# Designs tried in a protein design chat: VH-VL binders against Tricalbin-3 (TCB3). Part 32

Target 1, 208 residues: Tricalbin-3 (TCB3), of Saccharomyces cerevisiae (q03640r272to479)
Amino acid sequence: RVESTTWLNSFLSKFWVIYMPVLSQQVKDNVNPQLAGVAPGYGIDALAIDEFTLGSKAPTIKGIKSYTKTGKNTVEMDWSFAFTPSDVSDMTATEAREKINPKISLGVTLGKSFVSKTMPILVEDINVAGKMRIKVEFGKAFPNIKIVSLQLLEPPLIDFALKPIGGDTLGLDVMSFLPGLKSFVKNIINSNIGPMLFPPNHLDINVE
Key: E = the ipSAE of ESMFold2; O = the ipSAE of OpenDDE; V2 = 0.75 times the mean of E and O plus 0.25 times the DockQ between their complexes.

## First folded at step 22 (VH-VL; framework fv_iratumumab)

Design r2 (from m5 with heavy chain G107Y; at its last look DockQ between E and O 0.03; V2 from the best seeds 0.00; counts 0 for: pae O 13.7 > 2, off the site)
Fold by ESMFold2, look of step 22:
Structure r2 (fold): chain C 208 residues (1-208), chain A 121 residues (1-121), chain B 107 residues (1-107)
Amino acid sequence: as target 1 above (208 residues)
Amino acid sequence: QVQLQQWGAGLLKPSETLSLTCAVYGGSFSYYYWSWIRQPPGKGLEWIGNIDYSGNTYYNPSLKSRVTISVDTSKNQFSLKLNSVTAADTAVYYCARGSPDWHGYYYMDVWGQGSLVTVSS
Amino acid sequence: DIQMTQSPTSLSASVGDRVTITCRASQDISSYLTWYQQKPEKAPKSLIYAASSLQSGVPSRFSGSGSGTDFTLTISSLQPEDFATYYCQQYYDYPITFGQGTRLEIK
């Protein structure tokens, strides 16, 4: 359904400008406390999110699959989505020039003997893709929507690059700890979205 | 590797509270969901509920709010309490660890040895 | 609640036979299904998770397939130690539910 995804993507682009700052702050507020006192390993003593903004480019709905055989009071659909906030290949030159880029900076604290130093590492080339099931439960009278439920159908593709920005590494080979740091960051992401969206969990929105 | 050991009183009178404890050895307690499942003699499996190490719980609604699952992270233990038991609660009770992989936390990859709980008539 | 229906309820087979057990969900559960084996007086053992992923240490003669509502456990060449009751379990939504079981007898 080309027309369905075009309208929905236009709608999401409009709402993304409004919700992106709130979502960005919620990520920092929820994740930074989890990072407190946790050592990722490989010479990294501490990790924190210093800057977090997702940019002005919204996630894209790639396709919708609807189900009609779901029950008397429910409608189910699957959305394929992608989030590539740094990618400009689907933008005009003017849109690419005017977009607000994502900015994600991690403060990584390195230690050696009695000395420690914090350095920034940028998260770049973010690529998230997945499939989400959306279940709408109607109330006693159509079109009264009672609950909208969201659940991931499969593990999302989550990938990114880590770019250290200069600074004294205290003699540690900074490139040697990046794979471990990337794995640690992926685990933190999954431990935050799992209780919300990984089966059998789902996110319910009561519309009432 | 990871082992679950369970214990508790096995013979109860009607209206008493069933209480079982499960200890986790040889593995991490964090990150996993910890579950209780029961099996009446000669019958199938029934999921009772689960808890994560932070105390968040989900229960089978068929147990009429009689169930409480608790965790003690200092001892790597979790427990089951089932209030107001009847003869219908006679079953083998199992504790189990929910898998840590992305495909779901609630398929049970490690099980305790089982505890027969009998409620007299 | 998502109901899980297994068929057959019981079956007999000879060593070396190919055995197929099916499980049907009352609604689409994607691939969020696990197969268990339970021998008499023992705890269940996970065989297959995510409908088709083989658990570590499980013999390769076991395989799982299916998505949506219809799922199949296959034992390609039955061995004497495979005498057991087999259960499917969905974990797509609460409450977690099991099929009623399939008793496999070696004859």
Scores: ipSAE 0.014, ipTM 0.596, lowest interface PAE 7.5, mean pLDDT 81
Fold by OpenDDE, look of step 22:
Structure r2 (fold): chain C 208 residues (1-208), chain A 121 residues (1-121), chain B 107 residues (1-107)
Amino acid sequence: as target 1 above (208 residues)
Amino acid sequence: QVQLQQWGAGLLKPSETLSLTCAVYGGSFSYYYWSWIRQPPGKGLEWIGNIDYSGNTYYNPSLKSRVTISVDTSKNQFSLKLNSVTAADTAVYYCARGSPDWHGYYYMDVWGQGSLVTVSS
Amino acid sequence: DIQMTQSPTSLSASVGDRVTITCRASQDISSYLTWYQQKPEKAPKSLIYAASSLQSGVPSRFSGSGSGTDFTLTISSLQPEDFATYYCQQYYDYPITFGQGTRLEIK
């Protein structure tokens, strides 16, 4: 069955704003240790996440396919989602004005020889789309949701742009490193979400 | 480090065309805006216009009819032309690089040394 | 056009003083504000961008605050090299506009 997404998107929007600060910190805490000591190559000596927030605009559920007869006290759904924080076409003028944009800053250390400099690189124009399987296990206690299980049905499409900030590059052509950096960042993302969300793996959220 | 070097004629007669060029050294031309700003003697700063690496231009409405900013990516240079100059156009002209900030908009973080242009009869 | 109004137009201070310069925009410009320092016969130098972000290489005694329409530049302890003219600039919308400047002189 194809379900309406309006109520779900409304809920998701509210939840997103509340949860984002937590997610931001978690991303920094978990990813930076992985980046430590790893050189992406392409003339980059070090990479770190300095700031991370995906902003106030939540992902949008574009479609839902429900499987209601999969088991006792369980509901299974496939969600198609898109995350396009720069798109304001579905927002009121006020909402668009008050929207908090994603803020992702990468600390990129570039250097030649013994001279190096760390500079911030912004992640911009983030676009993500994918399909996710949601399994809900119902319980006896209010709100009668015991476990929510999340799983990606396919690798999500992720796109973004990188933009350097600042002027002093020590004579280095920062732009020449960006394509490689972009690939590296994508790889980091996939390496982290893969084990967590790709089949046969799944993320279980205990609601009780 | 990124440096801007500018040059052009410093003395003009009324009705002539001001022409200045700014060269970028030590950095990429892409992903930045390139700006011209002027400052009359003893006065404040006035934005003239911007051009991006793709050639899109943005002009101050007060000067739009007389201003042309162009870019030569092969030389890492951008230029300013101001037609029909008058005494009011006497100023120090600066080229500048517009760099992205945290919000994704651009501010001038690197400036040329300035070029004094005097319009006199 | 967005008008930027600085206050004061000029002020005198001594080395070691705390100095505050204000800038007001005629409309909400969010945080799209830059502070510049300009010394005589020199090009302006960016100090603060995005209202509160310190430009690389700028001493920490400089700070910026504010959002919307009211902004402040603060020098916590004035140094001899800080005597100059300061400008605010909005880059929220075209045309880009500057404040009239604040001349900081030695007392």
Scores: ipSAE 0.000, ipTM 0.540, lowest interface PAE 13.7, mean pLDDT 87
ESMFold2 (binder alone), look of step 22: mean pLDDT 92; pTM 0.943

Design r3 (from m1 with heavy chain N56S Y105S G107Y; at its last look DockQ between E and O 0.02; V2 from the best seeds 0.00; counts 0 for: pae O 7.9 > 2, off the site)
Fold by OpenDDE, look of step 22:
Structure r3 (fold): chain C 208 residues (1-208), chain A 121 residues (1-121), chain B 107 residues (1-107)
Amino acid sequence: as target 1 above (208 residues)
Amino acid sequence: QVQLQQWGAGLLKPSETLSLTCAVYGGSFSYYYWSWIRQPPGKGLEWIGNIDHSGSTYYNPSLKSRVTISVDTSKNQFSLKLNSVTAADTAVYYCARGSYDWHGSYYMDVWGQGSLVTVSS
Amino acid sequence: DIQMTQSPTSLSASVGDRVTITCRASQDISSYLTWYQQKPEKAPKSLIYAASSLQSGVPSRFSGSGSGTDFTLTISSLQPEDFATYYCQQYYDYPITFGQGTRLEIK
């Protein structure tokens, strides 16, 4: 069954605004230690996340496929989602005006030459799309949702741009590093998401 | 404010090993380069080497074979060792903090008080 | 190695004078140059970095200019405390190198 996504997107939007600050901090706290001591290669000696926020615009559920023949007290759904924070076509004028844009700043240390240098690189034009399986286990207590299980049905499509902001490069061609850095970042994302959300793994959220 | 204090033996005989230590007060080793510079009496400045915030060392090729710079993060100290000293190594030795900002600007903004090392028979 | 050559080696001036010191790099170092002031028996003090950026706390009478291979340190109006030795330093590439210094003396 194909269901309307309007109410869900409304709910998700409200939730997103509340949750984003928490997510931002969690990403920094969890990812930076992983990045510590890891050299991405491509002339990059170190990488750190200095700032991380995905902004106020929530991912959009584009479609829902529900399965009714699931176990007792469970509902299974496949959600098609997209995250395009730069797209304001689905927003009111007021919403668009008040929108907080994503801000992701990477501290990149380049070591191509004898002199290493750290510089900020912004992540821009974020575009994510994917399909996720949502399993809801119903409980007896309000809101009658016990567990929400999340699983990616396929690797999500992730695209973004990297933009160096200001600063001397010490003669380094920063632009030449970007493709490698982009690949590295994608790998980091996948390495973190995979164990959580890729089959056979899933993320269970206890709502009770 | 950040201060560097350095100490070590000031009088050496030829072939001995110079050993100096620089302690950092009021700051962290993170995000900085820690350098050693020397200045023979009445002469200019010579960069010896540094250790960066990642722990990588860089040495002046003229001294590379004899120089070792190390860091003790637990003590907020970094050290210089120079082997097989000669009279030519007589100088005031300075430790210094090298800073890079996000704009790629670099400067040695904090210096130790200097240590005179004299090599004589 | 990148050689840094300062000019002049020594300079005599009076209080109130405009003083200019030049530094030339053996190759293009962009703007990766720092000027230091050193007084007798003291450690050098950074004055200007990135060729033209004034270090915090440094009087505005100090200024730096230049890029590529030719750089200039200017003291618009020399003060008594400005008599010292000045060094340029490149940080474009290892090894880091200094100019030979310019001694600024009282005339």
Scores: ipSAE 0.014, ipTM 0.548, lowest interface PAE 7.9, mean pLDDT 88
Fold by ESMFold2, look of step 22:
Structure r3 (fold): chain C 208 residues (1-208), chain A 121 residues (1-121), chain B 107 residues (1-107)
Amino acid sequence: as target 1 above (208 residues)
Amino acid sequence: QVQLQQWGAGLLKPSETLSLTCAVYGGSFSYYYWSWIRQPPGKGLEWIGNIDHSGSTYYNPSLKSRVTISVDTSKNQFSLKLNSVTAADTAVYYCARGSYDWHGSYYMDVWGQGSLVTVSS
Amino acid sequence: DIQMTQSPTSLSASVGDRVTITCRASQDISSYLTWYQQKPEKAPKSLIYAASSLQSGVPSRFSGSGSGTDFTLTISSLQPEDFATYYCQQYYDYPITFGQGTRLEIK
């Protein structure tokens, strides 16, 4: 069964503004150590996340399907979701002007480490969509939550664009290394979320 | 082009330990799952287990009490040990790379050449 | 454990034939199914992942379909090099499991 999502999206939009900065900093804090000492190749000697904010536009829940035959103290739901933090097509002119835009800037170091330069490359046009299964297992004293389990049900749509901005590239053709950089970024994303959420894996959160 | 080479195979006696090593050439070790699969002669495929670069493992429950998979990231190698073998463990053993992509899939895209391990009766 | 059952166990066919091989899962595995081809004395080779996505370098005469519990592999016009054993594999949940295989033989 598909259920209405208007109340959930209203709730999510209110709490997103509070939690977005924390989540954004956590991404930087977890990913930058993984990038340290790794040469991506393609003329790129180093990569780091310089700026990371997801913006004030919250993810949207497109639909919820609930299941009734999952066990005595369990609730299972499938959530369809989308995250388009740069898209203003569903906003008034005033809402678009007040929006905090996403900002994701990668520091890309080019050249040999003796003589090198770091230039910014923006991650833009973020478009994420997918379907997540959420299982909630309650403890003996309902409604105490014992375990929350998360798993993606289908390959997620994850799109983005890389936009180089400003600075000297030491004579390197910027467009020649962008495909390699995009592939490297995809590998980082896969290595962080795949072990938790891509089948056959799932994430269990023990709340007790 | 990534390639897997495996070694450490032969004739074993019952109750001995099977030990195989797989080396990874021409690719990154850190962004993949590394798997062992076996195939008894004339029969189908059986997944034994996998390991990632951090040492996290999943094992087939039917073999879990006897199986150890380990990784040596400094050598780009991973290994299989199967304790207390019997004639039922006679099979061709393969190492393989499991990969993730943006679509959240897991499949074994690169395979080793295979090692026949025979356990005498 | 998720059981994967292939049908038929073996099949005889001629060059040029359209061949279908089916795979049934013991529970809903969405589209998390891979088809492999294995020739004698060789390691398996992946053909199709995510039930219907063709691997790079695999001829377009191979196609896959299905979702949930029922899946098919189709070879639209059988070629001499297609005589092999075919396996389905689910990757929806651990442990990873394979079907028992379908031998495709020369008639």
Scores: ipSAE 0.248, ipTM 0.651, lowest interface PAE 3.9, mean pLDDT 82
ESMFold2 (binder alone), look of step 22: mean pLDDT 90; pTM 0.927

Design r4 (from m3 with heavy chain Q28S Y105T G107Y M108F V110Y; at its last look DockQ between E and O 0.01; V2 from the best seeds 0.00; counts 0 for: pae E 16.6 > 2, off the site)
Fold by ESMFold2, look of step 22:
Structure r4 (fold): chain C 208 residues (1-208), chain A 121 residues (1-121), chain B 107 residues (1-107)
Amino acid sequence: as target 1 above (208 residues)
Amino acid sequence: QVQLQQWGAGLLKPSETLSLTCAVYGGSFSYYYWSWIRQPPGKGLEWIGNIDHSGSTYYNPSLKSRVTISVDTSKNQFSLKLNSVTAADTAVYYCARGSYDWHSTYYFDYWGQGSLVTVSS
Amino acid sequence: DIQMTQSPTSLSASVGDRVTITCRASQDISSYLTWYQQKPEKAPKSLIYAASSLQSGVPSRFSGSGSGTDFTLTISSLQPEDFATYYCQQYYDYPITFGQGTRLEIK
């Protein structure tokens, strides 16, 4: 069956303010070291995350499917979710005014040997959607939770736009680099979440 | 490549306890469900139950009162005990890896070689 | 428990034939159905998962179809190595259950 999600989304919105900074810092802590030793190619010599915040608009749970028969002492659910932090079409005017926008800036170093220039490229119009299986295993003393298991049921949709800031100097054509940069960024995202969450992988959180 | 090797006693008398062990080589133990399945001679397959790395189990209700599946994660092994066997428990017993897909729980992509267990008077 | 019923129980066919084996679930199982091939004295081998998705290394002559309660395994051009017993298995809900099997023999 599919469950109503109104109450869950209300709770998620309240807790996102706390979690968003933690997630944002974890992304920087995990990803920037990976970038430091890698030249992306496409005329790009170096890449780093300069600013990373996902904004105040929480992900939305679009649907929940509960399974009626599960293993002993377990509950399983599938969550369908979307994350569109720049989209205000589902907000009141007051909510839209109070919204903290996402801000993601990449420092892109172009050129090598004789001349190099580092310029900001903004990541905008983020759209993430996916389906996640959540399995809760209870401990010996019901209803104590022992383990929460998370798995993406399918590769998620991850899309965004890249917007360079600054004029052309030193004869570098930034527009020609953007398709390659977008592909590189998508590969970095997938290489970080795949080993944790893409089938057959899953993430177990021991809460006992 | 992932390999499952199984062993245990093959000849039992009624009322004894069947005990089999399966060792997992060449793959992660922590990301899968591990199952026992049996097949009586000339008959179809019956799922006995599963276990994950944390020791969480689910058993076929038809066997639940007699079955214990356990895990030793330090050795990448899991074991089956079936109490109070009768001639009806004569079968080839397989261990198997439960493989996820993106839509459901799992199916079995790697199987052990099978162990014939015979229960006779 | 979800009961899985295969038809036919036994089938004789010749090399090159197209054969069809069916599996019916006692309730809607969406597409959570796997087909196995088992040869004598060997463990089953997974052929098809999610009703229609071909396992890696399985020849393209094997195909699966169906959803809900009725499922079909098709072998488009039978080869000598395809003579075996075939099982369906649902993985929609516990307990995991198998069909009773279909023996495919050389005519």
Scores: ipSAE 0.000, ipTM 0.429, lowest interface PAE 16.6, mean pLDDT 79
Fold by OpenDDE, look of step 22:
Structure r4 (fold): chain C 208 residues (1-208), chain A 121 residues (1-121), chain B 107 residues (1-107)
Amino acid sequence: as target 1 above (208 residues)
Amino acid sequence: QVQLQQWGAGLLKPSETLSLTCAVYGGSFSYYYWSWIRQPPGKGLEWIGNIDHSGSTYYNPSLKSRVTISVDTSKNQFSLKLNSVTAADTAVYYCARGSYDWHSTYYFDYWGQGSLVTVSS
Amino acid sequence: DIQMTQSPTSLSASVGDRVTITCRASQDISSYLTWYQQKPEKAPKSLIYAASSLQSGVPSRFSGSGSGTDFTLTISSLQPEDFATYYCQQYYDYPITFGQGTRLEIK
């Protein structure tokens, strides 16, 4: 069954604004330690996340496929989602005006000779799309939702642009490093999300 | 995160040699300057010197004749030796990483925990 | 050597106050200036480099301005954790030198 997504997107929008600060902090706390001591290569000596916010625009559920025969107290759904924070085509004028844009800045340390330089690189034009399986286990207490289980059905499509903030790079061609850095960032994302959400793994949220 | 851990003798007699070592964890050792800064009790900061990956050293002229900074890249460590210490050398000694900004060298972005060195008879 | 002179040497302020600390170099050092915060028995922490660039993780209430010989550190709204000693440091030329420090105390 194909379900309407309007109510869900409305809920997600409200939830997203509340949850984003928490997510931002969690990303920094968890990812930066992983980056410590790890060189992405391509002339990059070190990488850190300086700022991380995905902004106020929530991911959009584009489609829902429901499975009603999965169990008496369980509902299973497949969600097609997209996260395009720069897209305002689905927003009112007011919403677009009040939208908080994502801000992700990477601290990139480039090495040349025996001297290094750290510079910020912005992550822009973020586009993510994917399919997720949502399993809801119903409980006895209102709102009768006990556990929500999340799982990615496939690796999400992730795209973004890297934008160095200009300055003296000690003769380093920063632009030549960006493709490698982009790949590295994607790998980091997958390495963190994979164990959590990729089959056979899933994230269980206890709502009760 | 990058962490600097330092150690060495804290109590010295006059004319002895101060010896401190700083180890770098969680970061690359190759592309930074590694510095020593000291701070007498209740006073300001004094830069002692630094060393780069190649072993090139820069010293404060006020201490140059007595200071030796060395590096062991195999251990990600660098050391400070200060000869012929006097009471005036009593201070908290910090190791630090010197980093470049957009223009040039350098500011100290990571510091060790500090080592109190007291020189007394 | 380049001498760095801070003003004032000490300052008392209240939470929420706007605080300004100045640093003067004995010669033109362009923008090669860093501000540090130091709390008791702790190592200094870099706040601002290149005179006006905020270090990663530093709250936006901190700002730096100036070039040449005169520099300013500003805390727009003082927070309890901001009471500390602040130092300016030039890295225009060797030897690296610091200001004498500004102790920011609670009123």
Scores: ipSAE 0.000, ipTM 0.508, lowest interface PAE 13.2, mean pLDDT 87
ESMFold2 (binder alone), look of step 22: mean pLDDT 91; pTM 0.935

Design r5 (from m3 with heavy chain Q28S Y31W Y105H G107Y; at its last look DockQ between E and O 0.02; V2 from the best seeds 0.00; counts 0 for: pae E 18.2 > 2, off the site)
Fold by ESMFold2, look of step 22:
Structure r5 (fold): chain C 208 residues (1-208), chain A 121 residues (1-121), chain B 107 residues (1-107)
Amino acid sequence: as target 1 above (208 residues)
Amino acid sequence: QVQLQQWGAGLLKPSETLSLTCAVYGGSFSWYYWSWIRQPPGKGLEWIGNIDHSGSTYYNPSLKSRVTISVDTSKNQFSLKLNSVTAADTAVYYCARGSYDWHSHYYMDVWGQGSLVTVSS
Amino acid sequence: DIQMTQSPTSLSASVGDRVTITCRASQDISSYLTWYQQKPEKAPKSLIYAASSLQSGVPSRFSGSGSGTDFTLTISSLQPEDFATYYCQQYYDYPITFGQGTRLEIK
């Protein structure tokens, strides 16, 4: 467990800080149009992402299976990973103090008429686990990595807590709809990830 | 519209290799998980493994040391090999298509007709 | 491995009866569960996916519920064609696993 995963996790942490803000903004920009006109039910008329950042803590690689001989100038690996952006138990004190925490809030609109009210619900305690295929194609131009291809091998485990923040629910019991809202959010996540990352689809990153 | 037809030898001796092939007709081979499942006579279902279009496989850990699933995209076929069989491997073997959509709905929606493989003692 | 345990293992019922079959996962699988029906000497057929969503063409007398670790399949007002063996199946994590089956017999 100590060999390639420790150096790779260090490398991933550096890349994550650079690319996390772009990925976070793109998630928000792509998902909010899809949420228009879709409601989870239970008296909820609309749902939107108000704030979305994944934080500076990168996913952790738990295990690697390598297929180095799959082709000339290519490396193919399967990664088991976990993403726990709020967990600091595996960080130094300095890393924990300097991390940017994840922040995800949902605006939940209640009301059946022109009078409506938006209530914030925080998404906390994010825990994602999955298996990903990484294909690296090498090239001659610096940095000698041409394309990195990413693919999820299966739908990931996705879990989180929903925390309502105050507000008038128009007589609805907020606790009664949270399980349904959680399932709806997970479905939205998977419906966005599938076209990008589920086989045969993959995400290519040109690093040249 | 989509049909799976499977074939292979039905009677084996211990230590031989089980070999089954499944052909896909009337549908796309891409964007699906192609699975093998077995069922001992009168018993429940056991997932053996699956393969995708690119040749990526997942196997049941209980069988991983003996199992190989492969794909031939030019023929729209995938196959199962199970090495070193014993009487415990006697079962009906099914091939199946796993549908996996954007909402994480998963079900094996098309199944082959089944092949009884008997391993004599 | 995620173990799936069905209850009961078998049961007898009459046409028109209401039947409930339970499936319990050894760990939280959210709603990543599919129910199958299998008639003798035939391949299984998918009935319900995502714990509660009916497959296209499945009669409305079939329903599924549950999340986490406890799931149920309910058949209201049994019909003669419903006598079969029922399996739950999780796809939350590999390996994919099935329950041991519940045989629903006529009487």
Scores: ipSAE 0.000, ipTM 0.408, lowest interface PAE 18.2, mean pLDDT 79
Fold by OpenDDE, look of step 22:
Structure r5 (fold): chain C 208 residues (1-208), chain A 121 residues (1-121), chain B 107 residues (1-107)
Amino acid sequence: as target 1 above (208 residues)
Amino acid sequence: QVQLQQWGAGLLKPSETLSLTCAVYGGSFSWYYWSWIRQPPGKGLEWIGNIDHSGSTYYNPSLKSRVTISVDTSKNQFSLKLNSVTAADTAVYYCARGSYDWHSHYYMDVWGQGSLVTVSS
Amino acid sequence: DIQMTQSPTSLSASVGDRVTITCRASQDISSYLTWYQQKPEKAPKSLIYAASSLQSGVPSRFSGSGSGTDFTLTISSLQPEDFATYYCQQYYDYPITFGQGTRLEIK
């Protein structure tokens, strides 16, 4: 059964604005320690997240498939979602004007030459799409929700661009490293999300 | 605050091997270069070599054939070995931390106390 | 190797004087230059990096300028604690090299 996503997207938008700052800090706090002392390869000596925010635009639920026969106190749904913060086609003029763009800055140290070049690289044109299974367990008093369980049904499609914002590279071809860096970043994302959301794993949120 | 303390033999005979160790207190090896510099009495500074945070070494070509810099991360120490010393190797030897910023600008901001090594027959 | 040449080799000045030390590189090193101060029987201390960036904790009377091949360290008003030997250092390329030093003595 395909259901309307309007109410859900409205809720998600409000939630996103509140939660995003928390997520930003959590990403930095958790990912940077993982990156510390690790050379990602591709001529990169070090990587760190300097700044991380996904902005004010929430992911959009594009479709919902509901399963009605999953249990008396449970609802199971498959959500198709997309995160395209640069797309304003689904926003009002006011929303588009007030939108906060994502800002992700990577500190990248390149090369094993004297004074390895460290420079900031921006992540731009973020585009994510995926499918999630959402399981909702209701409490004793319907429609109170007790637990929301999240699971990715497949690896999400992630795309972005990397943009160096300056620095004297002393002849280093920074652009040649970007494809490798992009792959590394994707791997880092998947390695962190996988244990949480990829089958057979799932993330349970107690909302009671 | 980060401090470097160094130690090693101060008196050597010709052809012996110079061995110095530098210990890092209050900091990590990550994100820094670790350097050895020497200064003959009454003379200027000479860079000996670096070891970076990834363990890569860089040596002064004038000393490359005789010098070895190593790191022991478990002890937060790095060391210098200089083989086949002569009177010309008599100097005060310094270990130092090489820092760099996001623009790849470099400076040695923390230094050891120095070790006088005298090579004499 | 990149050669660094300082001028003068020695300099006598009085407290309150404006002092200028020059460093010249044998090739273009952009702004990859650091100035160090060394007092007798002490390790050098970084003063200015990136040719003109003052190191944290260094008095504002110290300043650096220049790019390419010619660099200058300036002490606007010399203080008693400033009498020392000063070295320029390039970190444009390996090997790292220093100037021969400038000894600043009290007149």
Scores: ipSAE 0.031, ipTM 0.600, lowest interface PAE 3.8, mean pLDDT 88
ESMFold2 (binder alone), look of step 22: mean pLDDT 91; pTM 0.933

